# Ledger of designs, part 29: miniprotein binders against q8wxe9r568to878

Target 1, 311 residues: q8wxe9r568to878
Amino acid sequence: EEEITVDVRDEFSGIVSKGDNQILQHHVLTRIHILSFLSGLAECRLGLNDILVKGNEIVLRQDIMPTTTTKWIKLHECRFHGCVDEDVFHNSRVILFNPLDACRFELMRFRTVFAEKTLPFTLRTATSVNGAEVEVQSWLRMSTGFSANRDPLTQVPCENVMIRYPVPSEWVKNFRRESVLGEKSLKAKVNRGASFGSTSVSGSEPVMRVTLGTAKYEHAFNSIVWRINRLPDKNSASGHPHCFFCHLELGSDREVPSRFANHVNVEFSMPTTSASKASVRSISVEDKTDVRKWVNYSAHYSYQVALGSIW
Short names: E, the ipSAE of ESMFold2; O, the ipSAE of OpenDDE; V2, 0.75 times the mean of E and O plus 0.25 times the DockQ between their complexes.

## First folded at step 17 (miniprotein)

Design Ve3 (at its last look DockQ between E and O 0.80; V2 from the best seeds 0.00; counts 0 for: pTM E .766 < .8)
Fold by ESMFold2, look of step 17:
Structure Ve3 (fold): chain B 311 residues (1-311), chain A 97 residues (1-97)
Amino acid sequence: as target 1 above (311 residues)
Amino acid sequence: SPEELEKAMEELAKKLGVKVVALKVEGMDGPTREAWEDAMKIMEALQKLPGVKSVRVFIEDGTVYVIYDPSKTSPEEIIKAIEEAGFKAELVVVEEK
């Protein structure tokens, strides 16, 4: 009957290096949302794995939530909904609040450090512009260093992977023609012993090939978008790269491009995971012992992969 | 489970050269505002005591676990700090199995 749901959502953003995708800059923003159905004026207390309270907890045993991590994290730049008693937080790091009834709201947000050394996969991209010919090649490989990739039994997938290759404004006509004329993204089956070559297609028609997912120009992003529903792919051997290839021939030497792009944008979601290792350790409701308690975790990643200069 | 966590804490304390003491604070029972406030007072008093490393208070029965540096404080001083804060505490007696 009475219940409280705590949703913990991590938003990773950053910049990674061209080749091995070492993390050059990173930011994790964590938002905590509450949805509660509690009778009366019920004061609630939320316990996070805040390093400033490590080992110093006041709790009922029944209010302890299942452990999701052994780590304690530093909470930076905490911001709170008006229902949180900030003086209590300042004095004790206890998150004391009176939730809105039957209304999902953002209780708090904070920043933290990304809890992994690597991202779930790496993306290598090579680009070239030779006269009126433009080609792009990418190789995507699952990272063995990412914790979720080490054990297939506990593996959490990357979902709705989107890799965007920005297209310069002066090249849009070539891609718009392909979209208007109904060109579909090419999907190629993976040859275990082969990779996409740099072989160009004669004529002025662009060629896009992928070994997984789909690729097409999307006007909404002004980008070629490589979409993959789920990684790792169930039908692919571990360690084998997934490939994207694009060859574009511009219609005139007068339109010689100056460059392809400075970066590639990568986005995906990971359900039931945490990028920050933020964890709800306890949920307490004053004067109540029989409240149903739910905690959900999710992470969204959005970052740039640096490219070398095209010139 | 809480039992497994406390066992792990005791093993870690042995490795780090600290000790764990369990206390029972009288009159603490349940998830009331008074119990939360009392637990906060106990927490504050113990955090001022040199040598106290961590304090965990279970408000349903007044059980308090304290990890401390035995070169700087003792269970007797910990109890006295709780008493000075206005609460009565005693060591938890456990049976050998």
Scores: ipSAE 0.645, ipTM 0.836, lowest interface PAE 0.8, mean pLDDT 80
Fold by OpenDDE base, look of step 17:
Order: sequence, then structure tokens, then C-alpha cells
Structure Ve3 (fold): chain B 311 residues (1-311), chain A 97 residues (1-97)
Amino acid sequence: as target 1 above (311 residues)
Amino acid sequence: SPEELEKAMEELAKKLGVKVVALKVEGMDGPTREAWEDAMKIMEALQKLPGVKSVRVFIEDGTVYVIYDPSKTSPEEIIKAIEEAGFKAELVVVEEK
């Protein structure tokens, strides 16, 4: 059976401000990968929602791919695989190519402006230092400004959310419990109902709490890592923030580093090209009518949230 | 479906204050290289017309949908442009059901 699979993947990177989580800097790279199983020479044409095409399309009816987006996007800095006829693209904006058989390859990449005004969620982090006591609190809220969050019926989740709080090397010892049976990393206690308000936990032991997911120190990142499988959480009321809390009592005020991490790292994926809004409008294979066509969409977000001065 | 596409085009036309015309070009039977080449010629010819907003060519049967500003162009001018490109086109009366 003849088949062509198109994978469209966004990669969002950026820096986000403290508080309002305004995007200070961003980069959106979209990569299109092809995997085809086609007999003989199969010239293919890929149609994207390119603003320069803007409805000028030559297709077969059967080659039209279902798309949920009505947006046209501006492609920047297009780069093509050698199997693409770039002259045809420059003259007509048609992506004409002869795919490599049975090999997954990057057909093209391009940059776009971020399609949304806001990120899918906001993260507010507060750090307090009082003598030898350090507290870190974060509040995560879904953004109503993000289009995928507006309609519950069409809501696209954030998946495999990772929030990393860089930990000074000096503090790593505090997250290790010497158990008789080996080094156990301190794990957050999940408390769904905890309003992390004023709980002065006057305890000498590090305390981590989350309202959702898990949090632990992970050596691979030298960070406390808050992991959430899916946002929004189906079991959480739409309006309540998710919270991370960490309280650490240091041995002395001298263990407070002069420089704290000035950022939190955030990563997650979405099962759509939510960053670019890139879409495949059509896939055509010359002289072939019975080709199975698949399109997969994804986005990966990786950005830093600036932390204000702790003081 | 073709019907859904047509409906979507009509809705778009209404929203933009433009019109849609459907034409059938003779001798186009895709997917062939020749059909693509012919479609490109048609596309180029139509894009030069004032008032043409978008063109969709279905190469399997030579159906051409043109979204246009009726104040700047007409179905007759569209047909003429296709003819000047070396093709024969006929207006497909979409019976408003």
C-alpha cells in the first residue's frame, strides 16, 4: 500500500517576563518531515497555508487535506531538502519534490512569527529569603488569551509539562535524604486542596508541595523539576491556579548564594502546530490516486521565565 | 467534500464582498504533468486580471473556481483570460439549490 506521512512540528523558544509572562523574545521554527512509501518516481506537491499562495491552489479534490485552521501564515527563511525544486517554489510557491523512498527526512523548515499573543499558561514565581530560610512559590494559570484554551470543545492540551527551577549547587545536599537504603530524592507531597498561603512550616526539613503532578530534584537538570502530564487538568476547576511550593532551611545564611537563578525553564508539547499555525492544505502525488496520506502536527515549547530580583 | 469546499468558498465570498464563479476547462484530466502545466498557465492568466482574489483549479476535471471582485472583473473577462491562455472554458452554473 502506498503511503505518505507528513509530520509538521513547531519548535518555540523564547524568554518570558516575570509577572505578566510577556514574550520578550521568541523564535518559532517549523520543520516538515516526510516519510513515503511510493513505487517508482513519484513527484509530490505539498500545499501549505502560505499567505503568498492565499487560496491560489492547484489540486485534486482528493488531495485536499482536512485542516482546522483558516489562517494564512508568512513563511520566513525557508530551507529545503535537495529533493525540492526550489525554482518552482520561488516562481509559484508550490513545494514540488521527489521524496526519498522509505526514509524519514526533513523536507523543509521555515520560521514564523508566533501566532498567539500569549503562551498557553502563565507562571508566576516568587522567591523569598529570610535568613537561612528560602521559599519558592509558583502559580500556574491557564491563559484565556491563548486560542486553544477558549473553547473547551476544541481545547488543545499542553502535554509533558516540565518546569525546572535551577538549584544552586550548595543546596543540592538539602534535597538528598540519607536513607539507610540509599539516596532518596525529596519528593513533593501532592496536596490538591492546599492553598499555599502562609504555611510557615517551621521544620528543619525541606518541604515540597504541589497541587498537581510531581516535583523532585533531578540531577540531570540540576533543578527541582515540577512535572505535569497534562494541562489543563480535567479534574481541576478552570479558574484555580496550580501551585508549587518549596521551603528550604539552610544551615546558615552564608549558604544563601549571592546569585540565584534568575529564570525558570519551561518545556511542554502540544499535539498541534499551535505556535506557527502551519497546516498542510494538500498533498498530491503525480499519477497516483490511491495513496494514503497522513499529517501529524505537534509543537514543542521551550522557554525561560525571568525571575525578578529576590529582593 | 467538494460540496463543503464550495460552501466554504461561498461563505468566504459573502464575508469579503466578492463573488465566486465556477468554470470548466476542456481537456484537463489529471493528475498528469500536462494537467499541472495547463493549470499553471490558467492560474497565471487569471492572477493577472484585476479583481481576482483567489483561484482554485481541480486538475482531475478542469474545474476552476475563481473568487473575484465584481467591481473589477466579470465571469466574461475570466473566461476570456482562460481563452487567451489557450484553453476553452465554460461557465458552470451552480444551480442554487
Scores: ipSAE 0.613, ipTM 0.831, lowest interface PAE 0.5, mean pLDDT 86
ESMFold2 (binder alone), look of step 17: mean pLDDT 76; pTM 0.690

Design Ve4 (at its last look DockQ between E and O 0.87; V2 from the best seeds 0.74)
Fold by ESMFold2, look of step 17:
Structure Ve4 (fold): chain B 311 residues (1-311), chain A 81 residues (1-81)
Amino acid sequence: as target 1 above (311 residues)
Amino acid sequence: KTKTVELKVEGMDGPTREAWEDAMKIMEALRKLPGVKSVRVFIEDGTVYVIYDPSKTSPEEIIKAIEEAGFKAELVSVEEK
C-alpha cells in the first residue's frame, strides 16, 4: 500500500502588548515533514501556495489537494533536506525530492508572517505590590472574531493552554500548594463578597484560584502555571472571562525584589490550523497515479505578554 | 482586461519524466512571451491554460512560442477573464 503523508507545522513566537495583546513582534517558522511508503525511485513534487508560483503550475488533476485557503504566501529563508534538488527550486520554485522510505524527516523549513490580525484570545493581567503583599489577577477572553458567530462543530480549539507567571526565587517557599478550585469555588467567593485572601485557613497563606483549569507552582518553569485543557471551554457561556487570582504575603518588605516580572508566557496548540496559511496545493509522485495522499496541519503558539515594570 | 486561452499540446500523456520535462520547457517558453500573465499545464492530457493581455499577445503568438520550443499545440477555446 503506497502512501505519502505531508505534515505542515507552524510555530508562532512573539511579544504582544499589555492589555489589548496587540502583536508587537512575531516570527512564524513553518516545518514540513514527509513520511512515505513508496517503491522504486519515487521522485516527488510538492506544490505550496508560494506567491512566486501563483498561477504558474504544472500538475496532474489527480494530484491536486483540496484548497484550504485562497491566500498566497511569501516564503522567506527556505532551508531544505539534502534530498531536495535546490538548483531546481532556485531556477523554477519547484520542490523536487526523493523521499527516504518509511522514515519521517523534515523536508524543508521557511519563515513566514502571521496570517491573522489577532490571536485567538487576549490575556489581561493586573499586578500590585503593597508593602509585603503581592497580588496578581488575570482575565482571559476569547477574541471577538474567534468566538462570535463560530459554529462549535467547526471551531478549532486552543489546546493545552499554559500561562506562566515567573516567580522570583525568594518567593518559592510560599507556593507549596496548588489550586484545585474550579469555576464553582470562584463563583461562591465572588457572589458572597469574600476577599481574595480571607479564605485562607492558615492565616497569611497564599491563595491561588482559577475559574477554569488548574494553577500551581511548577519548579521546572520557576513559575506559577495556569493550565487549561481546551479553549473555548465547552461548558462555559460565550464571552465570559476566565480568571486567575493569586495573593501572597511576604515575610517582610525587604524580600521585595527590584523586579518581579516584565511578562507572562502563553503557550498553546491548535490542531488542523495554520498560523501562516501555508497550504499544500498538490502532491505528485512521478510514474505513479494510485498513491494515498494525506496532509496534516497544526500550529503551536508561544509568546510573551508584556506587563511593564512592577516596581 | 485579460483573456484565457485553452490549448492542447500533442504528445503529452500521463505522469512520465518526459511529460514533466516537456511541460517545463513549455512553461519557460511562455513565461518569456510579453503579455503572458500565468501558465497552467495539466500533463496527463496536454491541456494548457494561459492567462494573457490581449493588447500584448494573442493565442496565435502563444501557439507559435510553443512550436518554437519544439511542440505542437492546437487552440481549444478562448474566454474573457
Scores: ipSAE 0.670, ipTM 0.921, lowest interface PAE 0.7, mean pLDDT 80
Fold by OpenDDE base, look of step 17:
Structure Ve4 (fold): chain B 311 residues (1-311), chain A 81 residues (1-81)
Amino acid sequence: as target 1 above (311 residues)
Amino acid sequence: KTKTVELKVEGMDGPTREAWEDAMKIMEALRKLPGVKSVRVFIEDGTVYVIYDPSKTSPEEIIKAIEEAGFKAELVSVEEK
């Protein structure tokens, strides 16, 4: 069976302010990959929700792809694979190409302005240093300003959420427990009902707690990594923040570094092009009417949240 | 205020290269007309939908533009939007 699969993937990168998580800078790169199994020479036409095409479409009815977005986007800095007729694109905005057979390849990429006013969630982090005691607390809340969060019925989740707190090298030893079988990282205790405030922690041992997911030091990132499989959490009441808490008591012989992490790294995916709102409107294959067509959408977010000074 | 006119262009039978080329010519001709807001061409049967400002153009002018481009078009319907 003849088929063509189009993968549209956003990559969001940026820097976000402390507190309200305002986007200070961002970059959205969208990549389109093609995998096709077509007999013979099969000239293809891809239609996107390009603002320069808006309202002016040449298509077969059967080649119209289902789309959930009504948005039209401005493409910037388009780059094409060699199989694309760029002259046709420049003249008509039609993406005409002859795909490589049975090979996944990047057809094109482009940049867009971030389509939303806010990120899917906000992360507020507070750090405190009292003598040799260090506390880090984070509160994660879903953003009501993000369009995918407005309707619970159509809500698009954030998946594989990773929040990384860079740890000074001097503190790494505090997160390791020696066992007979080797060193194990300290893991957070999950407490779903906890609202973490100033908790008096008795004892010199590091304490980590999360209301959702898992947290542990991960050497690969040199960070405490808070992992959440899915946001929003279906089992959590709407409007309550998810919390991360870490308490460290440094030895008296240990100085608190003058420079602590000034940012937190956030990374997650979404099963839609939520950053660009890029959409495939049509896929046409010349002289072929019985081609199975698939479109996959995804976004990957990677950004830093500024923490500011800890003291 | 806009209207939508549905037209039928003769001789268009996609998905052929010729049908695409013809559709492009029609599209180009129509986009030049004052008041045309949107053009959709279905190349499998030559159905053309044009959204237009009725104060600036008319179905007759749209048909004329297609004819001047070398094609024959017939009016199917006009709807208010």
Scores: ipSAE 0.726, ipTM 0.932, lowest interface PAE 0.5, mean pLDDT 89
ESMFold2 (binder alone), look of step 17: mean pLDDT 78; pTM 0.720

Design Ve5 (at its last look DockQ between E and O 0.84; V2 from the best seeds 0.75)
Fold by OpenDDE base, look of step 17:
Structure Ve5 (fold): chain B 311 residues (1-311), chain A 81 residues (1-81)
Amino acid sequence: as target 1 above (311 residues)
Amino acid sequence: KTKTVELKVEGMDGPTREAWEDALKIMEALQKLPGVKSVRIFIEDGTVYVIYDPSKTSPEEIIKAIEEAGFKAELVSVEEK
């Protein structure tokens, strides 16, 4: 069976302010990969929601791909694989190409402006130092300003959410437990009903707590990593923040670094091109009517959230 | 205020390269007309939908432009949007 699969993937990177998580800087790169199994020479035409094509389409009815987006996007800095006729693109904005057979390859990439005003969720982090005691607290809330969050019926989740808190090298020892079988990282206790505030923890042992997911020190990132499989959480009340809490008692106030982590790293994926709103409007294969066509959409977000000064 | 005209172009039978080339010529001709906002061409049967400003152009002018491009077109319908 002849088939063509188009993978459209956004990559969002950026820097976000503390508090309201305003986007200070961002970059959106969209990459389109093709995998095709087509007999003979098969010229293909890919139609995107390109603003320069808006409303002017040459297509077969059967080649129209279902799309959920009604947006038209401006493509910037287009780069093409050698199999694309760039002259045709420049003249007509048609993406004409002869795919490599049975090989997944990057057909093209382009940049866009971030399609949303806000990120899918906000992360507020507070760090306090009192003598040798260090506390880190984070509150995660879904953003109502993000379009995918507006309608629960059409809500697109954030998946494999990773929030990384860089840990000073001096503190790493505090997150290790010696076991007979080797060193194990301290894991957070999950407390779904907890609202974490300033809790006086009586004890010299580090305490980590999360309302959702898991948190532990991960050496690979040199960070405490808060992992959440999916946001929003189906079992959590709408609008209730998810919280991360860490309390650490250091041996002395001298162990408190003068420069603490000034940012938190956030990563997650979405099963849609939520950053660019790029969509495949059509896929045409010359002289072929019975080609199975697939389009996959995804986005990966990776950004830093600025932290305030530690006092 | 815009209107949509549906036309049928004769001799277009896609998905052939010729059909694509012909469609492109038609597209270019129509885009030059004042008041044309959107053109959709279905190359399998030569169906052409044109969204246009009726104050600036007309179905007759649209058909004429296609004819001047070397094709024959017939009016199927006109709808108000």
Scores: ipSAE 0.771, ipTM 0.947, lowest interface PAE 0.4, mean pLDDT 89
Fold by ESMFold2, look of step 17:
Structure Ve5 (fold): chain B 311 residues (1-311), chain A 81 residues (1-81)
Amino acid sequence: as target 1 above (311 residues)
Amino acid sequence: KTKTVELKVEGMDGPTREAWEDALKIMEALQKLPGVKSVRIFIEDGTVYVIYDPSKTSPEEIIKAIEEAGFKAELVSVEEK
């Protein structure tokens, strides 16, 4: 049986402001991969929501794919696999190709501007350094401006959320020195219904608390990593902020940097092309009417949240 | 301010390489015509919808452009927006 699968994946990267997470810099890259099992050389056409074709479509009714967005997007810096006829694309914006058989490959990639005005949630972080005492607090709140009502599909979750707090290099050296009996990980417990206030504790071991997910130091990132499986949380009231708290007592204030870190790293995935709003409008396989057609959408977000006025 | 004309292009009857190439020629010809706002072509039966500015063009001129591109088209209907 014959089939073609189109995977559309967004990659958002950027820098957002402290507090309200206004987007200061952004880059959106979309890659389209094809996996096909087609007999013979089958000439295929892929229809995207390219604004240069808006309202000007050539199609068979049977090849129309389900609507995922009403938006039309501008494709920048298109790059294609060698199987794509680039002259046809240049002249008519038609993506015409003969796919590799039984081999998943990148058909094309392009850049877009971020299609929304806000990210799905905001992260506010406050740091304080007082002598040898360091505190970091974060509040994560789902954005009211990023709503399923703006996307005709149901509300799409953020999955595998990871918030990374870089540990200053001075502290990494100190941790290595203090691990003479073995490597130590930072420890955390999830607080059930915890209040924001935390009692300071003495000692060199940091105190970490979260109201959702988990937090621990991860050597692979040289960071404290706050992990949340899914947002919005099914068990939390609407608009409820999710909190991270960390308290460190350093051995000497002479080793304290001028600030905790310049930024916090945030990444997560969504099962939609939320960053670009790229959408497959049609898939045509010439002279074939019995081809199973699949389209998968995903987005990955990886960005920095600034922590100071000079970032 | 716009109208929509529905046309039927003769001889266009399915997902063949020639039908795709013919549709592209028709699309290109119509996009060059002043007053044409959008063109949608269904190649399985040759149905064409053209949204146009009636102060700049007409169904007669649209059909003429298709004929100059080498194809025959019949008027099916005209509707205002």
Scores: ipSAE 0.661, ipTM 0.920, lowest interface PAE 0.7, mean pLDDT 80
ESMFold2 (binder alone), look of step 17: mean pLDDT 78; pTM 0.726

Design Ve6 (at its last look DockQ between E and O 0.82; V2 from the best seeds 0.73)
Fold by ESMFold2, look of step 17:
Structure Ve6 (fold): chain B 311 residues (1-311), chain A 81 residues (1-81)
Amino acid sequence: as target 1 above (311 residues)
Amino acid sequence: KTKTVELKVEGMDGPTREAWEDAMKIMEALQKLPGVRTVRVFIEDGTVYVIYDPSKTSPEEIIKAIEEAGFKAELVSVEEK
């Protein structure tokens, strides 16, 4: 049985504003991988929604793939595996290649512009320092159209959401001081029914609370990490924000750094979508008409939210 | 305001390298013709759809461009809208 699988993976990176999370800077890198099982390794042609093609296509009707978007995108800085005929691409925008047999490989990569105006959710963070007291609060709200009550056929979730709050090195001894043996991370308990305005604990140990997911200090990132498996959350009311709270009493106010990070890092994946709207329009195999053809899309997002305050 | 012409190009049959190369020559010739907006070539049977500006070109000029590229084409239909 003969088949070819095309995997399209977008990587979004950028910086968003602190309040409304407007996109201030962004870059999208798209990688296309091929896995094929073709006898004789005939030449293949891949059709993308490249704007320089401008709807001009050479196809067999049977090679047309389901349309995922009406948009045409600009491909920047294209780089190719050695199996691609780059002269053909530069002269005609045709992606002509001979795939490696039974070996998944990166066919090409290119850069694009993010195709949407907004991200799936917003994150607002407020910080304060009062003497030796440090407080951080975050509110995560799903953007319009990302409700848990949407039709499942149209909903693409954010998975493995990770929100990282960089921790100044001065805080590390507080965690070690409270650990009897070795280095340990601070682990938060989820408080059911927790709301904004919970009274802060004035003791010497850190207090962290979340309304969804988990939060703990992770040495690998030098950060407090708020992890959420999936958004939107099926068990949460529409419109109410998901919250993170941290209150830390330092040993003295001399442990408060004069400068520290003014951003929060956000990462997540969306397994069946494209940040660029890159789309495979056709897959053709020379001299063959009975090849099974599969296309998979995924996107990974990694960006900074500016805080605009001392943390 | 555009029209679509459907043409049949002789000698195209299948997913061969020759058919792809012939289709690319036709595509290039038509993209040089002022007034041609989009071109789709179906290589299994030589069907060609051209969306064009009728104030700038015509089916006759489109066929002529294909013939100058070395291919024989016949008119199948012309539609507006």
Scores: ipSAE 0.627, ipTM 0.909, lowest interface PAE 0.9, mean pLDDT 80
Fold by OpenDDE base, look of step 17:
Structure Ve6 (fold): chain B 311 residues (1-311), chain A 81 residues (1-81)
Amino acid sequence: as target 1 above (311 residues)
Amino acid sequence: KTKTVELKVEGMDGPTREAWEDAMKIMEALQKLPGVRTVRVFIEDGTVYVIYDPSKTSPEEIIKAIEEAGFKAELVSVEEK
């Protein structure tokens, strides 16, 4: 059975301000991969929601792909695989190509401006130092300004959310429990109902708490990693923040680094091209009407949130 | 204010290379007309939708442009948007 699969993937990178998480800098790269199983020489045409094509389409009705977006996007810095006729693209904006058979390859890539005004959620982080005591608190809220969050019925989740708090090397010892049978990382206690106010932590041991997901020191990142499988959480009331709390008691004031991490790293995925709003409008195969066509959409976000000065 | 005209072009039977080439010629001819905003060609049966400014062009002028490009077109419908 003849098949063509198109994978459209956004990669968002950026730097975000403290507080309201304003995007200070961003980059959106979209990559399109093709996997095809087609007999013989099969010339293909891919239609995108390219603003330069806007409304001018040559297509078969059966080649029209379902799309959730009505947006037209401006493509920047287009790069193509060698199987694409670039001359045709420059003259007509048609992406004409002869796919490699049974091989997943990158057909093209391009840059876009970020399609949204805000990120899917905001993260506010406060760090306090009192003598040898260090507290880190974070509040995560879903952004109402992000289009995918406006309608609960059409809401697109953030998946595999990682929030990484870089830990100074000097503090790593505090997250290791010397167990006779191996180094166990301190794990956060999940407390769904906790408003992390002034918790009088009566113990010298590091305390980590989260309202959702898990948090632990992960050596691979040299960070405390707050992991959340899915946002928004189905079991959480809309509008309540998710919280991360960490309290550390250091051995002395001298162990407080003069330079604490000035940022938090955030990563997550979405099952849509939410960053670019890139969409496949059509897939045509010359002389073939019975080709199965699939389109997969995803986005990966990786950005830094600036932390204010501890002072 | 725009209108949409639906036309049928004779002799278009895609998905052949010839049908694509013919469709490109038609699209190019129509895009040169003042007032034409968008052209959509269904190559399987030669259905052509043209969104246009009725103050600048007409269905008759659109048909004429297709004919001058070497094709035959018939008016199917005109809709106001």
Scores: ipSAE 0.784, ipTM 0.950, lowest interface PAE 0.4, mean pLDDT 89
ESMFold2 (binder alone), look of step 17: mean pLDDT 78; pTM 0.720

